# Ledger of designs, part 45: miniprotein binders against q96jn8r1131to1294

Target 1, 164 residues: q96jn8r1131to1294
Amino acid sequence: TLEFLENHGKNILLSNGNRTATRVASYNQGIVVINQPLVPQLLVQVRIDFLNRQWTSSLVLGVITCAPERLNFPASACALKRAAWLLRGRGVFHNGLKICEKFGPNLDTCPEGTILGLRLDSSGGLHLHVNGVDQGVAVPDVPQPCHALVDLYGQCEQVTIVNP

## First folded at step 5 (miniprotein)

Design s15
Fold by ESMFold2-Fast, scan of step 5:
Formats: C-alpha cells, sequence, structure tokens
Structure s15 (fold): chain B 164 residues (1-164), chain A 120 residues (1-120)
C-alpha cells in the first residue's frame, strides 16, 4: 500500500495510516515522499484537502532520484540542486532550473479537491495527471529508481493519497 | 567591487530598503553599486543585467521565495564567478536560504552588510 515515508519535512504531521500529510506550521518544511519507488505504470495520486490563502504559491510535486530515507530535506523542494525534477506553477524544473515554461494547468491555482497524479510510462517519461486527465510527458527519460515527492508549500496545508 | 541590486517587487517599502542597502554599500565599503528594478519577473533579464554590468556580487530582493530560488540557480549556472545574496522580505523566508550551498539569506540592510563583510 502506498504511504508517505516517516522521513519528511519538519512541519509535517502524518495521519490516516500515513496516507494524509498535514503541514502544521509556517509555509515550508512540508516535503513528503511516497514509500515506494515510482516504477513504470504505477500511478501515485494525492488529493488537495486544505488551502490557506494567506500564501501566494502552492503545492509542488515531482520526482527525486536520490535515496529519500537518508535525505535531510531542505525547507523547500525547489532548493534541491541535485537529482530533482519538479512541477511548480506552470513550470518544469530540473535541479532548480526551469526547463519548460508552460506545462499543464497552473498548480498555484488548483482548488481543494483536485487530484494530482504522477506516473512513469514504459519509456521513462514522467506524466502529470490532473483529476484523472493525463497532461502528457513533463520530463522524458527519468533515471531510475526515482521517488514521487510532494512539497506542501504555501497555500497547500494538507494532502491525502488517493487510490485509483 | 561592482555590486548589482535587483528588485522583483513593486512594493515601495522594498524599493526603499534596496536603496538603503545600496547607500550603505557605497558609503561604508566604497562599492560601485547599481540598482535595477525589474517589475516583471524575469530571470533572463536578471542574468543579462548582471553580465552586462560585470557584477562581482548580485543582491536579489524578492517577496516570493520560490522566485528567488529560480533567479539564484540561473545566476549560479550562467555566472558561476558571481557571488549571489538573496533578501526575502519577511524574516521567516530568509532562514530557508541558509540551507542552500553558497546562498546568504538576510532580512535587513544591517544583516546584508554583515554577510557581505567577508566579500567586501
Amino acid sequence: as target 1 above (164 residues)
Amino acid sequence: MKVLVIIFSDDPEILKRAEEIARELAEKYGAEVRVIHLRDYSPEEAVKEAKEYGADVVIIIVTDELKAYEVYYRLEKELPDVKVFVIVEGGEYAIDFLELEGVDAITSPEEALEALRKYL
């Protein structure tokens, strides 16, 4: 079963059998990682449960290719300079650098109830799914093993893993 | 030493703080300082301005931490010899940059001058 790893950002509280992540303080220190590698065809989905409009930016999600169980997470996923492919706003970022200007919907504007998914296709392409709709390949040829990461940044204070 | 201060905000208080930092750097450290206000967020313009000026140090002032990360990493990649400092208005945000290699996060002109003392 899919769960969030016990190694997570310091402002995270896990509940619901480690399937719900809540950021209990501030706007950052909210990185969580799925407990299993993102193998091809595995669809990992999270639902946005609560948004705090005090903050301007919101949830970031993507993959990392380093071992998450020993990782000292930075305050924000966008601070990762190695082994990270992230979706933020409408951009696609590799190790902090924007590699695509506009991909999919703007993640900073997704409302509560939105279901966001990550999946690798058989060729190693990373796909974003939004409310069940495949947005296409955000990143080709993702190295393996890789791990799905969600950063409960800014507005996004709670997410829950949703099974297909 | 050439210092470029780049502001990604229309907030008058942030513009005022940037002018205070520029004044202190010029008066107390004899630095040649240029201040650039980029109303529209553009990492590409930030890199262009730093390169054309021949900046030794770039100070970025922003109100959004994630935009600061993007500009910082672009400058690090394209201008690796330039020292970059980031000021995120709001003390809570500045602490996050202390976890990044090579980034000094500061919350006031006084803290900026202390952090830059080792480079100036």
Scores: ipSAE 0.013, ipTM 0.368, lowest interface PAE 7.6, mean pLDDT 79

Design s16
Fold by ESMFold2-Fast, scan of step 5:
Structure s16 (fold): chain B 164 residues (1-164), chain A 120 residues (1-120)
Amino acid sequence: as target 1 above (164 residues)
Amino acid sequence: MKVLVIIFSDDPEILKRAEEIARELAEKYGAEVRVIHLRDYSPEEAVKEAKEYGADVVIIIVTDYEKAYEVYLRLEKELPDVKVFVIVEGGEYAIDFLELEGVDAITSPEEALEALRKYL
């Protein structure tokens, strides 16, 4: 079963059998990683449970290609300098550098209840799903193994893993 | 050591604090300091100014977290050897995502000055 790893950002509390992540302080230190590699055909989904509009930006999600179990996470996923492919706002980022201006919906404006999914296709393309709708290939040829990452940044203070 | 202070704020209080930082760096630490006030927010212009000056350290003062994040990423990409400090006026907390070796983000010029001591 899919769970968030116990190794996470310092402001995270896990509950609900490690399937719910809550950021309990500030706007950062909210990185969580799924406990299983993202293999082709696996759809990993999280639901946005709570948004705090005190903050301007919202969650970031994507993949890392390094082993996450003992990583020292930075305060924000976008500060990862290697092995990271991330979706933030409307952009696609590789190791903190924007590689695509506009992809899919603006993640900073997704409301509570939105279900966001990550999936690798048979060619190694990373797909974003929004409320069950495939947005297309955000990143081609993702190196494997890779792990799904969610950064409960800014507005997004709680997410829960949901099954398809 | 060359320190460039770039201000993307029209708040008179922030301009005054930037001048205090520049004066203290020059007087107490012997740094060569340039202060520029950019009317229109532009991370591209910040990078250009830092390259032209040959800055060793860049201190950016911005009004919000989005601008701080954007300018930091641009400077990190274009000038990886320059040490960057970002001061965000307003808000409740500093941008801790900039807590990297040689990078600090704080909401207080006094705290920025203390952090900068280790590079002077």
Scores: ipSAE 0.000, ipTM 0.175, lowest interface PAE 13.9, mean pLDDT 78

Design s17
Fold by ESMFold2-Fast, scan of step 5:
Structure s17 (fold): chain B 164 residues (1-164), chain A 120 residues (1-120)
Amino acid sequence: as target 1 above (164 residues)
Amino acid sequence: MKVLVIIFSDDPEILKRAEEIARELAEKYGAEVRVIHLRDYSPEEAVKEAKEYGADVVIIIVTDEEKAREVYERLKKELPDVKVFVIVEGGEEAAKRLEEYGVYAITSPEYALDFLRLYL
């Protein structure tokens, strides 16, 4: 079954059989990675459980193409300089460089209860799903294997893996 | 562990918080802590102080993210083994931009102790 890896950001506490991730301090050091590679047709979904509006920005999600089991995570996902494709706010980022200005909804404004999904299509295109609705291809030709990543940044203090 | 706190601010509230952070680091983590107040902004002076002290960790308190990034880059270039943290008095957006450059940034001195516990 899908779980968050035990290798994660230093502010993360895993619970609920490693299916719930809670950031217990500050606003950063909240990166978690799904334990299974994101293979074509697999839809990985997380639900936003708790938002702390003391902070202004919110979660980041995407994929990394490096092995996550022993990776030394930076303070935020956007500091990853290699092998990372990320969705933050309305932007799409590759290794820290913004490659798209407006894609999908603004992730900084998604309310509690929102279900966010990542899926690879048959051509290697990375799709974002929001509450079951496919937003389209955010990143074409993602190298494989790749792993789904969620950064519980800012407002987002808790997420839970949910089944399709 | 030797921790150097460098303050680039003349604000008395910031100076007070920096001293409180230094005291907590010494008491809670058993660290040897030195605090210096550099009233005139100088990345060269920051590097000199860190080298002379033999710092393992440097905490920079600044009001400007561009100055924070400049000091960080200078320290990492000349002292690559030193861990550098930045406290930016510019809010979450400034800290977020600095983190994108690999800087460990904190928005408020009040959160520094909880954050630093994760690295120490």
Scores: ipSAE 0.000, ipTM 0.155, lowest interface PAE 13.2, mean pLDDT 79

Design s18
Fold by ESMFold2-Fast, scan of step 5:
Structure s18 (fold): chain B 164 residues (1-164), chain A 120 residues (1-120)
Amino acid sequence: as target 1 above (164 residues)
Amino acid sequence: MKVLVIIFSDDPEILKRAEEIARELAEKYGAEVRVIHLRDYSPEEAVKEAKEYGADVVIIIVTDEEKAREVYERLKKELPDVKVFVIVEGGEEAAERLYEEGVDAITSPEYALDLLRFYL
C-alpha cells in the first residue's frame, strides 16, 4: 500500500498509518514523498483535507528523480534545483524554471475535498488528474526512477493518500 | 456585511488590484465595500475610518512588516470585534513572521476573495 516516507519536511506530522500528512507550523517545511517510485500506470492520489486561508498560495505536487530516503529537504519544493518537475498554481516548473504558464486548474484555488493525482503514461509523460479527470501531459519524458512529491505549502495544511 | 479596504501604498499596480478585488466582493458576494487610499501612513486614521464606516471587516494593504504590526495592533486594541486582515506586499517570509506574532497576514490582494468567502 502507498504511504508517505518517514523522511519529510520538519513541520510535517504523519498519521493514519503514514497515509495522512499534516503541516503543524508555519507555511513551509512541508514536503512529503510517496514510499514507492512512480512506475508507468501507477496512479498516486491525495485528497486536500484542510486549507488555512491565512496564506496566499497552496500546495505543490510533482516528481523528483533523486533518492528521497536521506534527502535534507529544502524549505519549499521550488528550491529543488536539479531533479524536480513541479506543478504550482497554474505553472509547470523544472529545476526552478517555469516551462509552462498555464496547465490544468489553478492549484492555489482547489477547495477542500479535491483529489489530485499523478501518473506516468507508457511514454514517460507525467499526467495530472483532478477529481478523476486526466488533465493531459504536463511534462514529457520524465526520467526513471522518479518519486511523487507533495509540498504542503501555504494554505494546504493536510492531505491524505486515497486509492483509485 | 461592510468591508473597508485601506491602502497605504502609492504603487499603481496595488491600487488597481485593490479596486478589482473591491468590485469582485461587491458584485459576486453582495458585500458593501469601501476603498480608501490614505496619503500618509497613520494607524490612528485607519481606526477613525473603520469606526465611521461601521466596518465588519477591515483589509489593510501596507508595504512592510513594521507598518503591518503597528496598524494591526492598533485596530485590534481599539476595535476588538472587527475582523482585520493585513496584506503585506513582499513575500511569504514576512507573512510567516507576522503570523507567528498573531497577526492575520496574507501576501496577495488577489487571494483576498478566496480568504473572505466564508465571512460573506
Scores: ipSAE 0.000, ipTM 0.132, lowest interface PAE 12.5, mean pLDDT 79

Design s19
Fold by ESMFold2-Fast, scan of step 5:
Structure s19 (fold): chain B 164 residues (1-164), chain A 120 residues (1-120)
Amino acid sequence: as target 1 above (164 residues)
Amino acid sequence: MKVLVIIFSDDPEILKRAEEIARELAEKYGAEVRVIHLRDYSPEEAVKEAKEYGADVVIIIVTDEEKALEVYYRLKKELPDVKVFVIVGDDEYLIDFLELEGVDAITSPEEALEALRKYL
């Protein structure tokens, strides 16, 4: 059973058996991590439950290769300086550096009800899934073990883990 | 005097603070003010913007202490003649942290003007 880890950003409240994450304040401090490593072929999915449109940017998702249980999360996932590969807006980021200008849909424009998924293929390629559709390899050769991360940034104030 | 205001946030309250600071600087000091929103935060990008504009003063509005320190120290190293201020709103913990690290931290447009007056 997939759940969000108890270690999370300061503005997060977990509910629904730790399967729903809500950001209760501001626009940041909203990082959550899945409680199990992202092993090859495991599809981790979250549904966007609530968007606050007073903000302009939205959620970030990706993977980290450090142990998340005691990690001191920064205010934003893009501030992670080591061991982080992230999808934000139209870009792909590695350790805070944008390494790809345009991959898949713009995450800042995904509406409520969108289901976003992360999957690692057997060659170490990180895939993004949008409403069940594989967008392709966003990041090749991700080291293992790695952990799926969601940053409830800006517009995105609530997500829920969804089974396939 | 050329002032560059860099914002690493899409928080409407922070954006309003930036607008107020820019307005006050233009009206009271006759400053030429440029405001940029840099959401894909990079210390290299912040320094590049300051260099291209030819800034005399850089004001950084940010809520992330690690990013603020990294940009601050990089600006001080690469543009030592530029005066740098960090504005973090009313986050007491972030203000305390930045002040302990030797950074100028200002909580409001009025406090920003007072701090700038010392350096003008």
Scores: ipSAE 0.000, ipTM 0.170, lowest interface PAE 13.3, mean pLDDT 78

Design s2
Fold by ESMFold2-Fast, scan of step 5:
Structure s2 (fold): chain B 164 residues (1-164), chain A 80 residues (1-80)
Amino acid sequence: as target 1 above (164 residues)
Amino acid sequence: SMKVTIEIRGDSEYEIDFLILEAAKLAKELGAEVRYEIDGNTLRIEVRGIPEEALKKFAEYVELLAKYLGYKVEVRIEED
């Protein structure tokens, strides 16, 4: 059973058996991590439940290779300087450095109801899935073990883990 | 080399000039390069050219001030 870890950003409230994450304050401090490593071919999916259009940017999605259970999370995932590969807007970022300018759809424009997925292929390539459609390899050769991370940043105030 | 982007929005534009002046004063004290863009009551501040620790202090101050004045704030720290 996939769940969000109890260790999360301070503005997060978990509900629905730790399968729904809600950011209850501000625009940041909204990082959540899946409770088990992202192993090859495991598809982890979240649905965007609620967008607050008073904010300009939205959800960030990716993986971290550090142990998440006792991690002191920064205010935003973009502040992670080590062990992080993130998808933000249309960019792909490694430890805060943009490594790809345009990948997949713009995450800042995904509407409520969008299902976003992360999967490792057998070669360690990280894939983004959008509404069931594989967008291709965003990051090759991700170190393992790694954990799927969602940053409920800006507009995105609620997500729920959904089964494939 | 890092850059901080701060986006500030509110229902009132009455305090946006004050916020800009305070942010500009702090940026000058820190020796930072600052650029800002205004559209109505929306303010975007980009700050760079100082150590990351100082960029974080700048962002924290501006965020606290903007929230005290009733604005919504987004902060991004990224490689320039």
Scores: ipSAE 0.005, ipTM 0.159, lowest interface PAE 13.4, mean pLDDT 83

Design s20
Fold by ESMFold2-Fast, scan of step 5:
Structure s20 (fold): chain B 164 residues (1-164), chain A 120 residues (1-120)
Amino acid sequence: as target 1 above (164 residues)
Amino acid sequence: MKVLVIIFSDDEYIIDFAELIARELAEKYGAEVRVIHLRDYSPEEAVKEAKEYGADVVIIIVTDEEKAREVYERLKKELPDVKVFVIVGDDEELIKRLEEEGVDAITSEEEALYALREYL
């Protein structure tokens, strides 16, 4: 059973059996992490439930290779300077450094109802799935163990874990 | 009110955050806002830009403690009537150190818009 960890950003409220995360204040402090390591063959998916279009940027997705259960999360996932590979807008970032200019669709423009997925292939490549469509390898050879992370930043105020 | 946002960071999160602050100040509070990125760190250029713009408020977004202190001190010395905010992120120890050194109006990213509202 996939759930969001009880350790999360301070503006997050978990509901629906810890499968729905809502950011209840501001635009940041919205990091959540899946309770199981992202192992090859596991597809972790979240649906965008609510967008507040008063903000301009939106959610960030990715993986971290540190243990998340007692991690002191920064205000934004992009402030993680170690052990983090993130997809933001159209870019791919490693520890705050942009390593790819354009990958997949622009995450800042995905509408409510969009289903975003993360999966490791058998070679350790991190894939992004958008509404069931594999966008390809965003990051090759991700170290393991790693954990799927969602940052409910800016526009994105609610996501729900969905099964394939 | 004229607000100048000065970025001394190549961190893309910091740049996005500056744009977010600028948009909120303009749309919801009616402020006139200008955002600049100073690639080569220069307190003198920060002062020059603030004077030329006629800023009432300067917001410095910077991740380096020494640079934060130096730019803040230079702006307060040259432009004593301008309100200066320093945003250094969510490093609570850094915020505490800067406040103890006399840097006014330090705030975390989360609290930045709330703190700014008190002055709008």
Scores: ipSAE 0.000, ipTM 0.172, lowest interface PAE 13.4, mean pLDDT 80

Design s3
Fold by ESMFold2-Fast, scan of step 5:
Structure s3 (fold): chain B 164 residues (1-164), chain A 80 residues (1-80)
Amino acid sequence: as target 1 above (164 residues)
Amino acid sequence: SMKVTIEIRGDDEYEFDFLILEAAKLAKELGAEVRYEIDGNTLRIEVRGIPEEALKLFAYYVEELAKFLGYKVEVRIEED
């Protein structure tokens, strides 16, 4: 059963059996991590439940290859300087450096109800799925083990893990 | 036409890249011309090329964001 890890950003409240994450304050401190490693062919999906249009940017998602159980999360996922591959807006970032300018749809424009998925293929390629549609390989050869991360940043105040 | 200058000051520059990215994104959506300058621990953002009310909304957003990050903010609105 997939759940969000108890170790999370300071502004997060977990509910619904740790399957729903709500950011209860500000715009940041909203990082959550799935409690199990992202193994090849496992599709991890979250649904965007609530958007606060006061903010311009929205959620970030991706993977980290460090152990998340005791990690001191920074205020935003974009501040992770090691072991992180992130999708933000239309960009793909590795350890804070933009490695692709335009990949998939703009994550800052996804409406409430959008289902976002992360999956590793058999060759270690990280795929983004949007409403069931595979966007292709965002990052090749992700080291394993790795863990799916969602940053409830800016507009995105709530997500819920959904089954495939 | 009007120009807005936002000066953001603090003890460090840790969040300046984040502020620049957020400001650039909003400026693009509003169709504004934007410029950035970093001088030590001061970030200066200049924005122009959109109606005065839109400039004020831009300034409000950036100011609130910088304040949440613990920075001191000064906003100046003037003829360009």
Scores: ipSAE 0.006, ipTM 0.269, lowest interface PAE 10.5, mean pLDDT 86

Design s4
Fold by ESMFold2-Fast, scan of step 5:
Structure s4 (fold): chain B 164 residues (1-164), chain A 80 residues (1-80)
Amino acid sequence: as target 1 above (164 residues)
Amino acid sequence: SMKVTIEIRGDSPEEFKLLIYYAALLAKYLGAEVRYEIDGNTLRIEVRGIPEYALDFFALEVEKLAKELGYKVEVRIEED
């Protein structure tokens, strides 16, 4: 079964058998990583549980290709300068560099109850799913092994892993 | 090169000019470029060209002042 790793950002509290992540302070230090590598056809999904609209931006989704179990997480996933592919707002970012201006829906405006998914296709393309709808290939040829990452940034204070 | 974005929000924009001045002073010392926008109760400061060793210093100094003035602050550091 999928769980969030015990190694996470310092403002995170895990509950519900490590399937729910809550950011208990501030707007940052909210990175969590799924415990299993994202292998082709595995769909990893999280539901947005709580939004605090006093903040501007919201959650970031993506993958990292470094080992997450002992990684010293930065305050924000966007500060990762190596081994990271991230979806934030409408942008796609590789190691902090924006590689696509407009992909999928604006993640800063997804409401509570939205289910967001990450999946690799057979060619190593990273797909975003929104409420069960495949948005297409955000990133081609992601190196393996890679791990799904969620940054509970800004508005997004709680997510829960949901099964397909 | 890295870009720092600081979004500052509050009920009164009276101290936005102080925050802009302080950010510009720090950026000048570090050889960086500052741009800003004010939209009602929101101030957005973007800084480019800060040396990597000084990114945290710059961000924390501006955030500290903004919080002392009663504002909410979000900081993003990303490659431009």
Scores: ipSAE 0.005, ipTM 0.350, lowest interface PAE 10.9, mean pLDDT 85

Design s5
Fold by ESMFold2-Fast, scan of step 5:
Structure s5 (fold): chain B 164 residues (1-164), chain A 80 residues (1-80)
Amino acid sequence: as target 1 above (164 residues)
Amino acid sequence: SMKVTIEIRGDSPEEFKELIEYAALLAKYLGAEVRYEIDGNTLRIEVRGIDEYALDFFALEVEKLAKELGYKVEVRIEED
């Protein structure tokens, strides 16, 4: 079954068999990574469990193509200097550079209970799913192997993996 | 609106001027308001007026320099 890796941001506490991630301090140091590579038939889904409206920005999700097991995570996912493709707010980012201005819904405004999914299609395109609805290809031809990443940034203080 | 508070502590205020100058430079480029206060061996920097991601970037940059100079750092982001 899918789990969050034991290597994670400093402010994360894992529970529920490593399927729930809670950020217990501050607004950052909240990066978690799924325990197995994102392969074309795998849909990884997380549910937003708790939002703290003290903050203005919210979670970031995407993929990294470096090995996550011993990675020194930065304070936020957008500071990653290795190969990373991230969805933040309404933008798509590659290695810290914005490559798409508006894709899908604004992640900073998704309410508690929203289920966000990442999936690779047969051509290596990265798809975002929101409450079961495919938003389309955010990133074409993602290099493999790659790993699904969630950054519990700002408002988003808790997520849970929701897979069979 | 959000505010970041960075509290920098050490045995000596010797390098506080370098930290203040760097913070001022970053604030100028980010369009932020920055304020600071020195109390003995403690430097407190507050920054506001920019989005939360830019506030995080500011805090991370100042923290990195402060730690390189041998200081202890505590960062808080909060409603202003």
Scores: ipSAE 0.006, ipTM 0.323, lowest interface PAE 8.8, mean pLDDT 85

Design s6
Fold by ESMFold2-Fast, scan of step 5:
Structure s6 (fold): chain B 164 residues (1-164), chain A 80 residues (1-80)
Amino acid sequence: as target 1 above (164 residues)
Amino acid sequence: SMKVTIEIRGDSPEEFKLLIYYAALLAELLGAEVRYEIDGNTLRIEVRGIPEYAIDFFALEVEKLAKELGYKVEVRIEED
């Protein structure tokens, strides 16, 4: 069963059997990580439950290749250097650098109820799924093991893991 | 090089000049450059050229002052 790890950003509260993450303060310190490695063909999905539209940016999705159980999380996922591949707004980021200008829909504009998914293909390509639709390969050849990460940044104050 | 963007929002722009002054003072101390834009009740501060080791310090200081003045703050750190 997929759950969020007990090690998370300091503004996160886990509930619903560690399947719901709520950011209870501010706009940052909201990183959560799935408890199992993202292995090929595993589809990890989260639903956006609540958006606070007083903020401008929204959630970030991606993978990290470092062990997350004892990691001291930074305020934002974008501060994770070489170990992270992230989808934010319209872009794909690695090591703090934008490596793709425009991929998939703008994550800053996804409404409440949107279901976002991450999956590795058999070649190690990272795919984004939006409401069940595969957006294609965002990042080719992701190193393994890796773990799915959600940064409840800005507008996004709550997400819940949902089954495919 | 990294760009830090601080977006500050509230009910009125009355204290924005104090925040701009403080950000500019800290940036000068760190050898960085500040640009800003005001659009109604939103202030956007961009800073470039902050040493990597000082990014957290800069962002935290401006955020603390903005929150004390009753504003909401969002910080983004990205490659320029």
Scores: ipSAE 0.012, ipTM 0.412, lowest interface PAE 8.5, mean pLDDT 87

Design s7
Fold by OpenDDE base, second read of step 6:
Structure s7 (fold): chain B 164 residues (1-164), chain A 80 residues (1-80)
Amino acid sequence: as target 1 above (164 residues)
Amino acid sequence: SMKVTIEIRGDSPEYFKDLIELAAKLAKELGAEVRYEIDGNTLRIEVRGIPEEALKKFAEYVEEYAKLLGYKVEVRIEED
């Protein structure tokens, strides 16, 4: 079953069988990683449960290719400088560098209830899904194994893993 | 006319220098007016003199950098 790992950001509280992550303090230190690595055709989805509209930025989605159990999480996913492909706003980032300016919907404006998914295709392309709709390939060739990462940042204070 | 206000809150003011320099550089490139204020661990940047779309782009750039530093950012576009 898909769960968030116990190794997570300092401000995260896991609940609901580790399927729900809540940032219980501040605006950062909210990184969580899903336990099972992504494999082709596996759709991993999280629902935005709660947003605090005080801030402009929201959650970051992506994958990491390092061992998540040993990862010393920085305060935000944006600070990951190794083995990280991230979706933030409308941009795609690799190790902190923007590699795509405009991709899919703006994650910073996704409302509560939005279901965001990540899926590897048979060619190693990483797809973003929004409310079940494939937005296309965000990263064309992602090294495997990789794990889905969610950074509960800024507005985003709670997410839950949901089944397709 | 419009202005953008960027409020950045961080746990370390040491990086405000870099943010200010970035803002100044961008403002110069865009022909904008920029001012800043530091209050404790909060940096406030105001930008004027350019179209709203450019203000948004300015804010996005600064916000991205601040976020890389792990800072909390609030952006407001408002009438000047």
Scores: ipSAE 0.013, ipTM 0.298, lowest interface PAE 8.2, mean pLDDT 90
Fold by ESMFold2-Fast, scan of step 5:
Structure s7 (fold): chain B 164 residues (1-164), chain A 80 residues (1-80)
Amino acid sequence: as target 1 above (164 residues)
Amino acid sequence: SMKVTIEIRGDSPEYFKDLIELAAKLAKELGAEVRYEIDGNTLRIEVRGIPEEALKKFAEYVEEYAKLLGYKVEVRIEED
């Protein structure tokens, strides 16, 4: 069963059997990681449950290739300078450097109820799924093992893991 | 190189001048380049030209003061 790890950003509260993550303070310190590696063809999905429109940007999701159980998470995923591939807004980022200007929809504008998915294909390509629709390869040749990460940044104050 | 964007919002722009003065003082002390923009009840401060760790400290100081004044703060650090 997929769950969020108990090692997470300090503003996170886990509930619903560690399947729901809520950011209970501020706009940052909201990084959560899935409890098992993202293996090829595993589709990891989260639903956006609650958006607070007082903030301007929203959630970030992607993968990290370092072991997450004892990581000291920074205030935001965008501050990760090592072993991180992230989707933020319309961009794709590797270790804080933008490597693609426009990929998929703008994550800062996805409404409540949106289901976002991450999947590795058989060639190691990282795919984003939005409401069940494959957006294509955001990042080729992701090193393995890797772990799915969600940063409940800004507007996004709650997500829940959803399994088909 | 990195830049930091500090977005400050609230019910009143009453203390934006104090936040701008703090940012200008810090920029002079650290040798940073700073720009700001006011749009209604939102103040945006953009800082560059110093190492990433100094940008983080700059943002922390401004954020702390803004929160004491009752504002909401959002900080974004990214490649320039």
Scores: ipSAE 0.082, ipTM 0.569, lowest interface PAE 4.8, mean pLDDT 89

